# VHH binders against Cytidine deaminase 5 (CDA5), part 27

Target 1, 346 residues: Cytidine deaminase 5 (CDA5), of Arabidopsis thaliana (Mouse-ear cress) (q9s7l8)
Amino acid sequence: MAQQYKFVFTAEQAASEGVTDHKKLPKLIRKARNLVKAPSKVGAVGRASSGRFYLGVNVEFKGLLPHFSIHAEQFLIANLALNSEPKLTHLAVSDNGTVFQDPCYDCTRFLKEINNAHQIEILIKNAHGRDGSFKSLESHMPDEFGSESILSAEPSLLLMERDNCLALIDEDSAAGGISSNADLCSFLKLEALKAANKSYAPYRKCPSGVALFCEGEVYAGWYIETVDRTISLGPVQAALVDFIARGEGKGFDKITGAVLVEKKDAKVGQEDTARKLLEKIAAPNCDFKVFHCQEERKDWITGAVLVEKKDAKEGQEGKLLEKIAAPNCDFKVSHCDEELKDWIKL
Below, E stands for the ipSAE of ESMFold2; O stands for the ipSAE of OpenDDE; V2 stands for 0.75 times the mean of E and O plus 0.25 times the DockQ between their complexes.

## First folded at step 10 (VHH; framework vhh_brivekimig_d4)

Design i1 (from c1 with F106T; at its last look DockQ between E and O 0.66; V2 from the best seeds 0.56)
Fold by ESMFold2, look of step 10:
Structure i1 (fold): chain B 346 residues (1-346), chain A 122 residues (1-122)
Amino acid sequence: as target 1 above (346 residues)
Amino acid sequence: EVQLVESGGGVVQPGGSLRLSCAASGFTFSSYGMSWVRQAPGKGPEWVSSISGSGRSTVYADSVKGRFTISRDNSKNTLYLQMNSLRPEDTALYYCARWTDYSGETLKYDVSSQGTLVTVSS
């Protein structure tokens, strides 16, 4: 049933499950855990700033090393990103439905890539049946959020909307662009390129995206990098999050096509990992193709102007606005004083 | 019996708008992705736009991006193409096509409509 495999709840839908505020997040944890197909059942439930609620589940791949796996928290964050949620406000994680614990060290470092990470409220409830409480991630793990690391010059933008300004390389796009007799390969290629343009890869500058085809539908995900590369989430894993969240219980063996788009000569290449995973879990006849992209300047504005609100604190909004687009893109002006607004409207 | 029946073609001035419809029958419409394809006189088929079964994923050819909008209403088993800012080079026979399964790197169409003529001329 489509509702039996639900990973995203509006505030009203969550209320129908008894979740009328963030304090009742535990009422969704059993639903999340029941969606886990791995032997160890870990569920995650999160509330986004939009008021919507998200589920995350762990995903394990028999016969593959643990670094291919998806942690419930990673699943949850990818689910938020795929739905364009800018902030996670509350998180509850449990492997038994009654004890709610801190994220592990690896997951904490993954969560720190979110711009509001220090304010994320984590439910803690011990085994003795005592009342649970929400405390900030910073309060639970203060050593992870020391003073020297709070005001980074490089703000963490995992959940922020972005455009990496990537275009397919000439050999992948044909001499005059996309083939005039376009087919599904063009569809998946274009979806994978769109995913690569959303990719969060600030450290090694190797964004990538994956699009998967299954039974008339397309599922996509992008590389989500962390400072510790070993806990990053690969683009194929992120696409599998989309597949699980929207696939209505379909098995991975129903995936019959896949496309990866990544940068030419990427320092952090995704092809080998993606191929190994898909060969293990997808349909035996799954066709997997890799295409390449490069940064390309969009000539929207000949003289970009960084615009700040008149009463904003000096420098902080300017740094955030500069980070909305890839460093090599021209800016799209979004705020200005009255004189500049006349110029922009031209 | 699987059928696709399109409508909405006609003669339109440059800069005008037109909406094409493609009515589907004989299959579970929401389980299949769909495409619009056009063929100008004396030319081969040209892909225009595609949409996934749920309608969540859409892609467009560069020549129509920003001007055409593909959509579907799964409750009415109908595919649409809203064409705005029409140009003389958009003149073609437009038909809808159902995706089959993925084979190689190519999506194949197993059913297509007969086509409806769109003429953009002053």
Scores: ipSAE 0.585, ipTM 0.838, lowest interface PAE 1.7, mean pLDDT 79
Fold by OpenDDE, look of step 10:
Structure i1 (fold): chain B 346 residues (1-346), chain A 122 residues (1-122)
Amino acid sequence: as target 1 above (346 residues)
Amino acid sequence: EVQLVESGGGVVQPGGSLRLSCAASGFTFSSYGMSWVRQAPGKGPEWVSSISGSGRSTVYADSVKGRFTISRDNSKNTLYLQMNSLRPEDTALYYCARWTDYSGETLKYDVSSQGTLVTVSS
């Protein structure tokens, strides 16, 4: 029964399903679609650089507008992020199991945030075609008006490990004084904070994280921002991806605790949306709390070394540093040969 | 009957290491989050570390972060606390405890062990 709710496959596990390479991604699409608990069943299957295969499913929430929904591609990407996968190499999406189509415009934008987006290949297969073909994500440019602006020239960093250097504000941390109360552990706060620190929010700089509690298990997710913020994935949605992926089919009604951590003065606050979503899916038994965090002083980082392969695209390191570097940090870029044998001593 | 029995306590020198164990019985161990809590003489209880049912999520008090590691073997119904670089201030009675629920802010416990004494002294 546990196999029925599997969203991540090792190479070996995938092989047992007949998926031995990226060309056989469609073999997992049925599994993905069968996991969908919505009228429309969209499945996504992705191959990660690690050799693992990931499933994505669309998620719809009853009583909520479609913008709360999670697209299968978004689910898949969140699933990758939650499992610390650095790259997506191949993607197949289907709403009927026979035709494999391009991701929608919104999902395409989401996918383009991935650090190796230019390497991603998408399966295209028509109803009458025996064998699909792969095309580059880069070749998929919807004619629809998008918010792709000057930021398109910057490196995409989604799925890269992040540390936003966030700490809980003392007022919020003290309330849970571990030392004075019979309740000695603020587990969800810390998990939500961890999630917030992993949040991909480079544009509006409003990282946030959510931790959900269900029957002795914690599920966490973080805000994933896109250039077009309207298609971003909220932290609750991301946490629900974790819940669905690992919760073995448990209902949302089994969630009894939820914590959101976000910046106190965030221009893009998640609290209202989070509250609304949780009230619809987990009420009345879900206790939802919001805590605030702030950025720690970055002046403690005085140096950093970026090690990259010699074959790195020209200027990529510079662009990356500009995007992620602290103002007062001395950054050094070192190129390593394939053997990466020696650590650069700082 | 739900029981938690800790072991592994003792006397150790500063800088030393100790591994605590907590054996669980009477319930589905993997379905519950677990915590270590300690109480030093003359002080109140202090939370040390927590781990989710699956073991995927772990958290630590700042006082022990980087030195202690919480883990569990669900096949053995056992919770562990690896304590490295022990300090005199780590001297305490160490308890393992089972999560009952989340109050929206903190974990609640319904079952705890009797405690095992850890003494760090030169």
Scores: ipSAE 0.468, ipTM 0.797, lowest interface PAE 1.4, mean pLDDT 85
ESMFold2 (binder alone), look of step 10: mean pLDDT 82; pTM 0.813

Design i2 (from c1 with F106K; at its last look DockQ between E and O 0.62; V2 from the best seeds 0.53)
Fold by ESMFold2, look of step 10:
Structure i2 (fold): chain B 346 residues (1-346), chain A 122 residues (1-122)
Amino acid sequence: as target 1 above (346 residues)
Amino acid sequence: EVQLVESGGGVVQPGGSLRLSCAASGFTFSSYGMSWVRQAPGKGPEWVSSISGSGRSTVYADSVKGRFTISRDNSKNTLYLQMNSLRPEDTALYYCARWTDYSGEKLKYDVSSQGTLVTVSS
């Protein structure tokens, strides 16, 4: 039988709900809004380039300030990221199920971090229209898009697959085997580090990740930065998206363990915010730990490896590539001189 | 009663492969994370790999990463460890263990299997 708390639909599963193409995407909006537990019920439905459909819902935290909350669009984008979707193609958002409006200012700025943002088709339907129409995000805000296809843009965009090449600092690292005791603590630490390595933090370079434990299962999320930090999605909030999307209706009060991995002297630190949120919503005895990470090598340079010539030769060029990028960093240098020179910020 | 029964151990040459199984009974298997642990002769226990209840999250010790694969089939209540490119230093008694709930900093496995011997030698 169909999962009652379902946030991801294959094309076939969406078709069984009457969604046979992107034009019928609003038929899932009621299902999304019914999954909202907050008083204000905002639903988001998105179609990914894979053909899968994703739900997003707003999340509010009783007794906490609004900046802790998760917007439905943030939820949706985090849900895509957690499922390794490279591109959002169509989006519909509604707070009443019948009117579909332009994204608000904050949500528009969040959407702009997506690697194909200018081409995202957004449903607009007012109260008097029958079906509405889809218009590109660029069409909604032409002044925000233009010749922004610049060579100096960060190579790592939201929804792009990435590895920040982070390792735990020596004092937090556990080498070799772990005894049969305390194995779960090491599990959460490693999962939070893996999440930090996926983190999208191009502006302030402070990636972070969170892993949550609930009843034999692990949920994870990572910091998703926007240029305006106040609308960024924190790693705890992203992990809660995973928890809601996969937790089958479990309450936050069933979360009994959590680990944050972040840089020790991060300009944008997550520890205080994460602790305040988890203390309010998680189990009263939730064990929350913070561990710290750093770039795997001291002379690491993010974003690029400069090569003097088109191809690597026997000599310094090959050695430099190995020194700058960690051996396990999935970063391949192309022989495109113009892009490489523009990438290097030494 | 809660039981974990492993199988699949044996003698193989370096570079060979083995697949270990751990059959679970007496509890809701999908509600528990699981680990593989090994103990070489005269050594203490060494954690090998762990997997969450749904199977979505997996982690590996550095010594086995890229060579071993943990998996589970919740419909068959069975945990697996696929071991490839085996080396003499992988010789050990391998056993599976069920996670306890996360409570406090120190967790213990509350159930483990007896173990199956894997010997990698010419």
Scores: ipSAE 0.574, ipTM 0.832, lowest interface PAE 1.6, mean pLDDT 79
Fold by OpenDDE, look of step 10:
Structure i2 (fold): chain B 346 residues (1-346), chain A 122 residues (1-122)
Amino acid sequence: as target 1 above (346 residues)
Amino acid sequence: EVQLVESGGGVVQPGGSLRLSCAASGFTFSSYGMSWVRQAPGKGPEWVSSISGSGRSTVYADSVKGRFTISRDNSKNTLYLQMNSLRPEDTALYYCARWTDYSGEKLKYDVSSQGTLVTVSS
């Protein structure tokens, strides 16, 4: 029975389902679609660089506008992120189990945020086609509006491990030291903070995280931003991906606690949206709290040196580091011609 | 009857290690989050660490972070606390406790053990 709610497959598990390579991704699409609790059943199947296979499903929330919905591709990407998968290599998306189509425009943009987006291959299969074909995500260039970073010019960092170096603001923590009160642990707060620290928010710099409590288990997610913020995945939505993926079919109504951690005075605040979503899906028994965090200037990292071989594609690693480095980090790139025999001690 | 019984306490020198165990009975252990709490002589209770039902999520107090590791074996209905690099200030009665629910900011506990004494002294 536990197998019915499986969203992540090891290579061995996938093999047991007949999926021994990326060409057989469609074999898992039925499983994905069967997990959908919406009228429209969209399934996504992805192969990660680790060899694991991930499912994505569309999620619709009753009584809420479509912008609260999670696309199957978004679900899959969030699922990858939540499982610390560094790369997506192959993707198959289908709304009927027979035809495999390109991701939608919004999802394509979302996918382009992935660090290895240029390597992602998408399965295209027509209704009458036997085997389908794979094409590069890069070849799927929808009419893009706005200043989208060109993958070749600016590296995408989604699915890379992040530490936003956020700490809770004391005022919110100042409900005294784990005082003698019967309530000795602020578990969700810390989990939400951890999530916030993993948040991908490179554009507006408004990371946030959410932790959900359900029957002794914690589910967490974080804000995943896209260059177009309108297609970003909110932290509650991401946490719900975790909930769906690990919750074994539990209803949202079983969520009794929720914590959002976001920056104080964030330009892009998540509180209102989070509250609205939780009120709709988990009310009235869900206690929702918001706490604020700030960046801790850890003065201990004052510099970073990247040493790379001259033949390394000039500037890509440097650009990556610039994006992930703290604003006050002196980042230097050094090129070496010879085998790095010695550690550079900073 | 729901019971939590801790073990593994004792006297250890500074820098030493100790592993505490908490045996659970009378309930579905995997369905509940668990915590370690300690109380030093003359001080109030201090939260040490918590772990979710599945064991996937763990959190630590800053005072023990990097030194203590909370874990659980749901097949054995047992909670563990590995304590490394022990310090005199870690001297306390250590309790394991079961989560009841979440009340906005904090976990609530409904069942706790009797405690096991950990003494760190030269």
Scores: ipSAE 0.419, ipTM 0.776, lowest interface PAE 1.6, mean pLDDT 85
ESMFold2 (binder alone), look of step 10: mean pLDDT 82; pTM 0.812

Design i3 (from g4 with F106V; at its last look DockQ between E and O 0.60; V2 from the best seeds 0.53)
Fold by OpenDDE, look of step 10:
Structure i3 (fold): chain B 346 residues (1-346), chain A 122 residues (1-122)
Amino acid sequence: as target 1 above (346 residues)
Amino acid sequence: EVQLVESGGGVVQPGGSLRLSCAASGFTFSSYGMSWVRQAPGKGPEWVSSISGSGRSTVYADSVKGRFTISRDNSKNTLYLQMNSLRPEDTALYYCARWTDYSGEVIKYDVSSQGTLVTVSS
């Protein structure tokens, strides 16, 4: 029964399903679609650089508008992020199991936030075609968003490890001080904070994280921002991806606790949306709390080293540093090939 | 009957290491989050570390971060606390405790062990 709710496959596990390479991604599409609990069943299957295969499914929430929904591609990407996968190499999306189409416009934009988006290949297969073909993600998106073209010149960093250097504000921590409270453990706050620190929010600088509690298990997710904010994935949605992926089919009604951590003065606050979503899917037994965080002083980071392959595109390191570097840090870029071991001696 | 029995306590020198174990019985161990709590002489209880049912999520008190590691083997119904770089201030009675539910801002415990004494002294 546990196999029925599997969203992540090792190479060996995938092989047992007949998926031995990226060309056989469609073999997992049925599994993905069978996991969908919505009228429309969209499945996504992705191959990560690690060799693992990931499933994505669309998620619809009853009584909520479509913008609360999670697209299969978004689910898949969140699933990758939650499992610390650095790259997506191949993607197959299907709403009927036979035809494999391009990701939707919004999901394409979402996918382009991935650090290796230019390497992602999408399976295209028509109803009458025996064998599909792969095309580059880069070839799919029409240059319809003029302002995005400027931002697209910057390196995409989704799926890269992040540390936003956030700490809980003392006022919020004191009320439930782990050390002083008789109940001794504020697990969800810390997990939500961890999630917030992993949040991909480079544009509006409003990282956030959510931790969900269900029957002795904690599920966490974080805000994943896109250039177009309308297609961003909220932290609750991301946490629900974790819940669905690991919860073995448990209903949302089994969630009894939820914590959101976000910046106190966030221009893009998640609280209202989070509350609304949780009230619909987990009420009345879900206790939802919001805590606030702030950025720690960055002056403790005095140096950083970027290690990249020699074949890196010219200027990529510079652009990356500009995007991720803290002020006043001494950044060094080292190219690694066979001498990576020597570099660790710093 | 739900039981938690800790072991592994003892006397150790500063800088030393100790591994605590907590054996669980009477319930589905993997379905519950677990925590370590300690109480030093003359002080109140202090939370040390927690781990989710699956073991995927772990958290630590700042006082023990980088030195202690919480883990669990669900096949053995056992919770562990690896304590490295022990300090005199780590001297305490160490308890393992089972999560009962989320309430408010904190996870509550419904079952705890009797405690195992850890003494860090030169």
Scores: ipSAE 0.389, ipTM 0.765, lowest interface PAE 1.7, mean pLDDT 85
Fold by ESMFold2, look of step 10:
Structure i3 (fold): chain B 346 residues (1-346), chain A 122 residues (1-122)
Amino acid sequence: as target 1 above (346 residues)
Amino acid sequence: EVQLVESGGGVVQPGGSLRLSCAASGFTFSSYGMSWVRQAPGKGPEWVSSISGSGRSTVYADSVKGRFTISRDNSKNTLYLQMNSLRPEDTALYYCARWTDYSGEVIKYDVSSQGTLVTVSS
């Protein structure tokens, strides 16, 4: 027996709903549409390469501008990302349960950020068909896959696992000394940082993450960026996807804590949007905090770790260390034997 | 009545392993996040690790990261702490605690177990 608020199905669970393969995705569209609480009921159903099936629903926020909303396709993709699915293979979207059409222009640009976008099969079914047909996203919208569509070094990487190598800035870090207080747990801050490290922000380089607290559970999401002429999904909206997908029908008014982590001096900041949204929908006393992060250099040589090479000409070693270390680091060139030089990668 | 009863403490040599258990009763276990906290002799409590109600989210104190693993089995109403590569400074009374609220950027506890002693020495 399926739970009322189910957004993820194993292959076995989907089979119990009559979905034994991707051709039967429409069997789940009614369930997706029934989970929509907005006046316009759009459902999305997708099959991941793992064999699992995912639901997506549109989310609208009364009293907020439409750009705060979440499209069913965005919901679905965020749901995949939150469950570490590397590839979406098949997609069906419908606002009436009988006609299945391609995604709109903006949602197509969102889908193009996925690592296998050209191979995503979209169900097309008109009013007359008993069974529709699947066509690749590329064949539906071939003009969107030309050379002009490749504007970044990291296109099609949305669902790929990533680590942005971010750490909280010193003033926001919890890592000072051993905590002696049993009532202290920086859970949401650490979860929001983990989310920021997964964030897909290849164009503006402003990753961010949000963690939400509700009744003993934590929900998280991260900023998913698209090219500047398409729809990006904010970290709060992505965290709300997690909340809806796993929250078992809980209302947003049960969210009592929230943390945003974003880069200091971010060109594309998320705080104002997150605050406006949470003030409208979360518990009246929701505790919302914003913390900042910065990139950690993995090729970093700290001033506390100096390698001495006894044979090396002075100046050559200083130039190498200066290129690796941050400009504000104080270091002293020391001499070491030739064997220790390999310890300093590149 | 809400109860948390821990077990699995004992004496172990440095580098050894122990597995702590915390049995929960009197409440819907899967609806609550849980933490492990330890208190060394003569010192205040120290947070060790936390896990959300579903078990999907876990976090660890820096002093135990990579050595300890928190987990839960919601079908058995049991919280676990697998402790590997134990060090003398891990010697403490370990107890489990149930989350109640979020305030001031921290999670607060309303119920704790009495604790089980872990001693790491030769």
Scores: ipSAE 0.619, ipTM 0.856, lowest interface PAE 1.3, mean pLDDT 79
ESMFold2 (binder alone), look of step 10: mean pLDDT 82; pTM 0.814

Design i4 (from g4 with G104A; at its last look DockQ between E and O 0.57; V2 from the best seeds 0.00; counts 0 for: pae O 2.5 > 2)
Fold by ESMFold2, look of step 11:
Structure i4 (fold): chain B 346 residues (1-346), chain A 122 residues (1-122)
Amino acid sequence: as target 1 above (346 residues)
Amino acid sequence: EVQLVESGGGVVQPGGSLRLSCAASGFTFSSYGMSWVRQAPGKGPEWVSSISGSGRSTVYADSVKGRFTISRDNSKNTLYLQMNSLRPEDTALYYCARWTDYSAEFIKYDVSSQGTLVTVSS
């Protein structure tokens, strides 16, 4: 019998596993841990605001430095991002299936990039002999969530929909072939550019995306930056999350094509890391190419509604930003126009 | 034998719509990505749109983006191209092609259909 490789559960599918509400979230942890192929088996299970449930697993690469690895929590958050989930509500993590670990500082810093991070509820069990209970991320790290800092801070937007307004540089900009190859498609280049446009890179402004080809299918992921670079998730690793979650158990050695798109003069480049990883794990004949992009201005006044906040009240800042970002408002926040940011006074 | 048979071409006025179909047989359809390619009279072939094997990923040429939608129904072994807001410059023979591999920046094809004519004229 083939092993089930399932990383996303509808509410109905989760209920069939005994998860009828968030208090039963741990019942999926054994499934997550059984999907781990690394020797150390860490599973993560999360509930999204949509009501869907997501699995995360650690991914380790023998013979490579630890910063190439993907933590189960990073996997989970990338899985949410790849499925366009706007909010994580509940999280449980275990390395043995029965004891749920105290939140670690590094994983908490990664989670803090999510807009509703202070409200994420984390299961703590066997913490100093205490019974298992859900506690907010804020209660676990109260010093990091001071009310004055939150009210004046730049929004954390990891899971929010975005467009970085990137285009390939002139020499790379073809959507298909030229003359003798005009009937051919640069599929991975286009998908990697789409991924770069979704990338969350607010600190160093070096968004990037990766697309992978395997047996008639394409997998993609984007750079997810945190304040601490050692916790950030690279675009190749994010694309591997997509590959693992959707690839139905295929081995990495079946990956035969890959494209990275990143900014030309990026202060934080991804090419060397991506090449080292793919050379180790992908097919021997994997065709890996790097293309470059740059920011370009878009005429957002045709496709957006300008919103001017007249009176800011506590709590309304989040609601206004939500409305600006909502698709049904015919308005999006643009990262390409710094002058527009002054109009959205938070 | 591997076969790709398209249908749905015809004559339509500018601004009109057509839906092309490409029926596949002789292979496991869901294991292959697919492309639509067109060739205008007196011109060389031009890539139009592509879709991955599962249908999760789609890409479009700039000339058709926002007007054309590629899709597939793997239970019916059929590829589709919904063409809206048609323009005279969309006049061409449209054919579907099966992906074989990826190299040198491009998806490569190993099987193509014969084509169905789309004419957009006043």
Scores: ipSAE 0.797, ipTM 0.928, lowest interface PAE 0.7, mean pLDDT 81
Fold by OpenDDE, look of step 10:
Structure i4 (fold): chain B 346 residues (1-346), chain A 122 residues (1-122)
Amino acid sequence: as target 1 above (346 residues)
Amino acid sequence: EVQLVESGGGVVQPGGSLRLSCAASGFTFSSYGMSWVRQAPGKGPEWVSSISGSGRSTVYADSVKGRFTISRDNSKNTLYLQMNSLRPEDTALYYCARWTDYSAEFIKYDVSSQGTLVTVSS
């Protein structure tokens, strides 16, 4: 039964399904589509740099507007992020299992946030085609890029490990007397904070995380921002990706606890959207709480090392540091060479 | 009957290590989150660490972070607490406890062990 709800495949597991290379991605598309509970069944299959294969499925929420929905590609990307996969190399998307098409405009923008987006190959296959062909994501240009195109020219960092250095605000911490006789642990709060610290929110700088509780298990996700904010994935949606991927088919109604952690007075607040979504899918038995976080003192970080390949494009280091480096930190960029090996030993 | 039985406590010198075990019976162990809680003499109970049912998610009190590791073997119905770099202030009766549910801001417990004594002294 556990195999029926599998969203992540090792290379060996994929091989058992006949997927021995990226050209055989379509063999998993049926599995993906069969996992979809929405009327429209869109499946996505991706190969990660680790050799693992990931599934994505579209998710629709009954009674909510389409903007709450999760696209299969978004699901897949969130699934990658939740599993700490650093790169996506190949992607196949299909709404009927036969034709494999380009990602939609929104998903294309989402995909372009990935750190190795320029290396991603998309499977294109027509109904009458035998094997299809792969094309670069870069070759797939959306019709128009708005004013945000300037921001899109910067290095994309989605799927890179991130620490936003967030801490809970004391006012919210005091309420959670972890040492109380009856209530000794605030697990969701801490998990949501962890998620918030992993949140990809480089543009508006409003990271957030959500933790969900269901029958002794915690599921977590974080806000994934795109340059076009309208196609960003909310933290609840991301947490639901985790829930779907690991929850073995459990319904959302089994979620009994939810915690959102976001910055106080965030310009892009998630609370209202989170509340609306949870009320619709998990009410009335879901206890939803919101806690606030703030950036920790920046002076506690004395240094950081960015490790990159020697063949990295010139000038990218500085841009990366601008996006990921905390102010007042001593940052060093090292390449994967013998010198780096020595540094790791220190 | 639901039971939790802890073991592994004892006397250890500062800087030493100890591994606690909690054997669970009478319920589907993997379906429940578990926690370690400790109570020092004259003090109230203090949360130490928690782990989700699958073991994927773990959290620690700041006082033990980096020194203690919570883990579980669901095939053996056993919860573990690896304690390294022990300090005198870690002296306490250590309990394992089963999550009952999430309520408000906290995980509540419905079953706990009798406790195993950990003494850190020179």
Scores: ipSAE 0.551, ipTM 0.837, lowest interface PAE 1.2, mean pLDDT 86
ESMFold2, look of step 10: ipSAE 0.769; ipTM 0.917
ESMFold2 (binder alone), look of step 10: mean pLDDT 82; pTM 0.818
ESMFold2 (binder alone), look of step 11: mean pLDDT 83; pTM 0.825
OpenDDE, look of step 11: ipSAE 0.241; ipTM 0.707

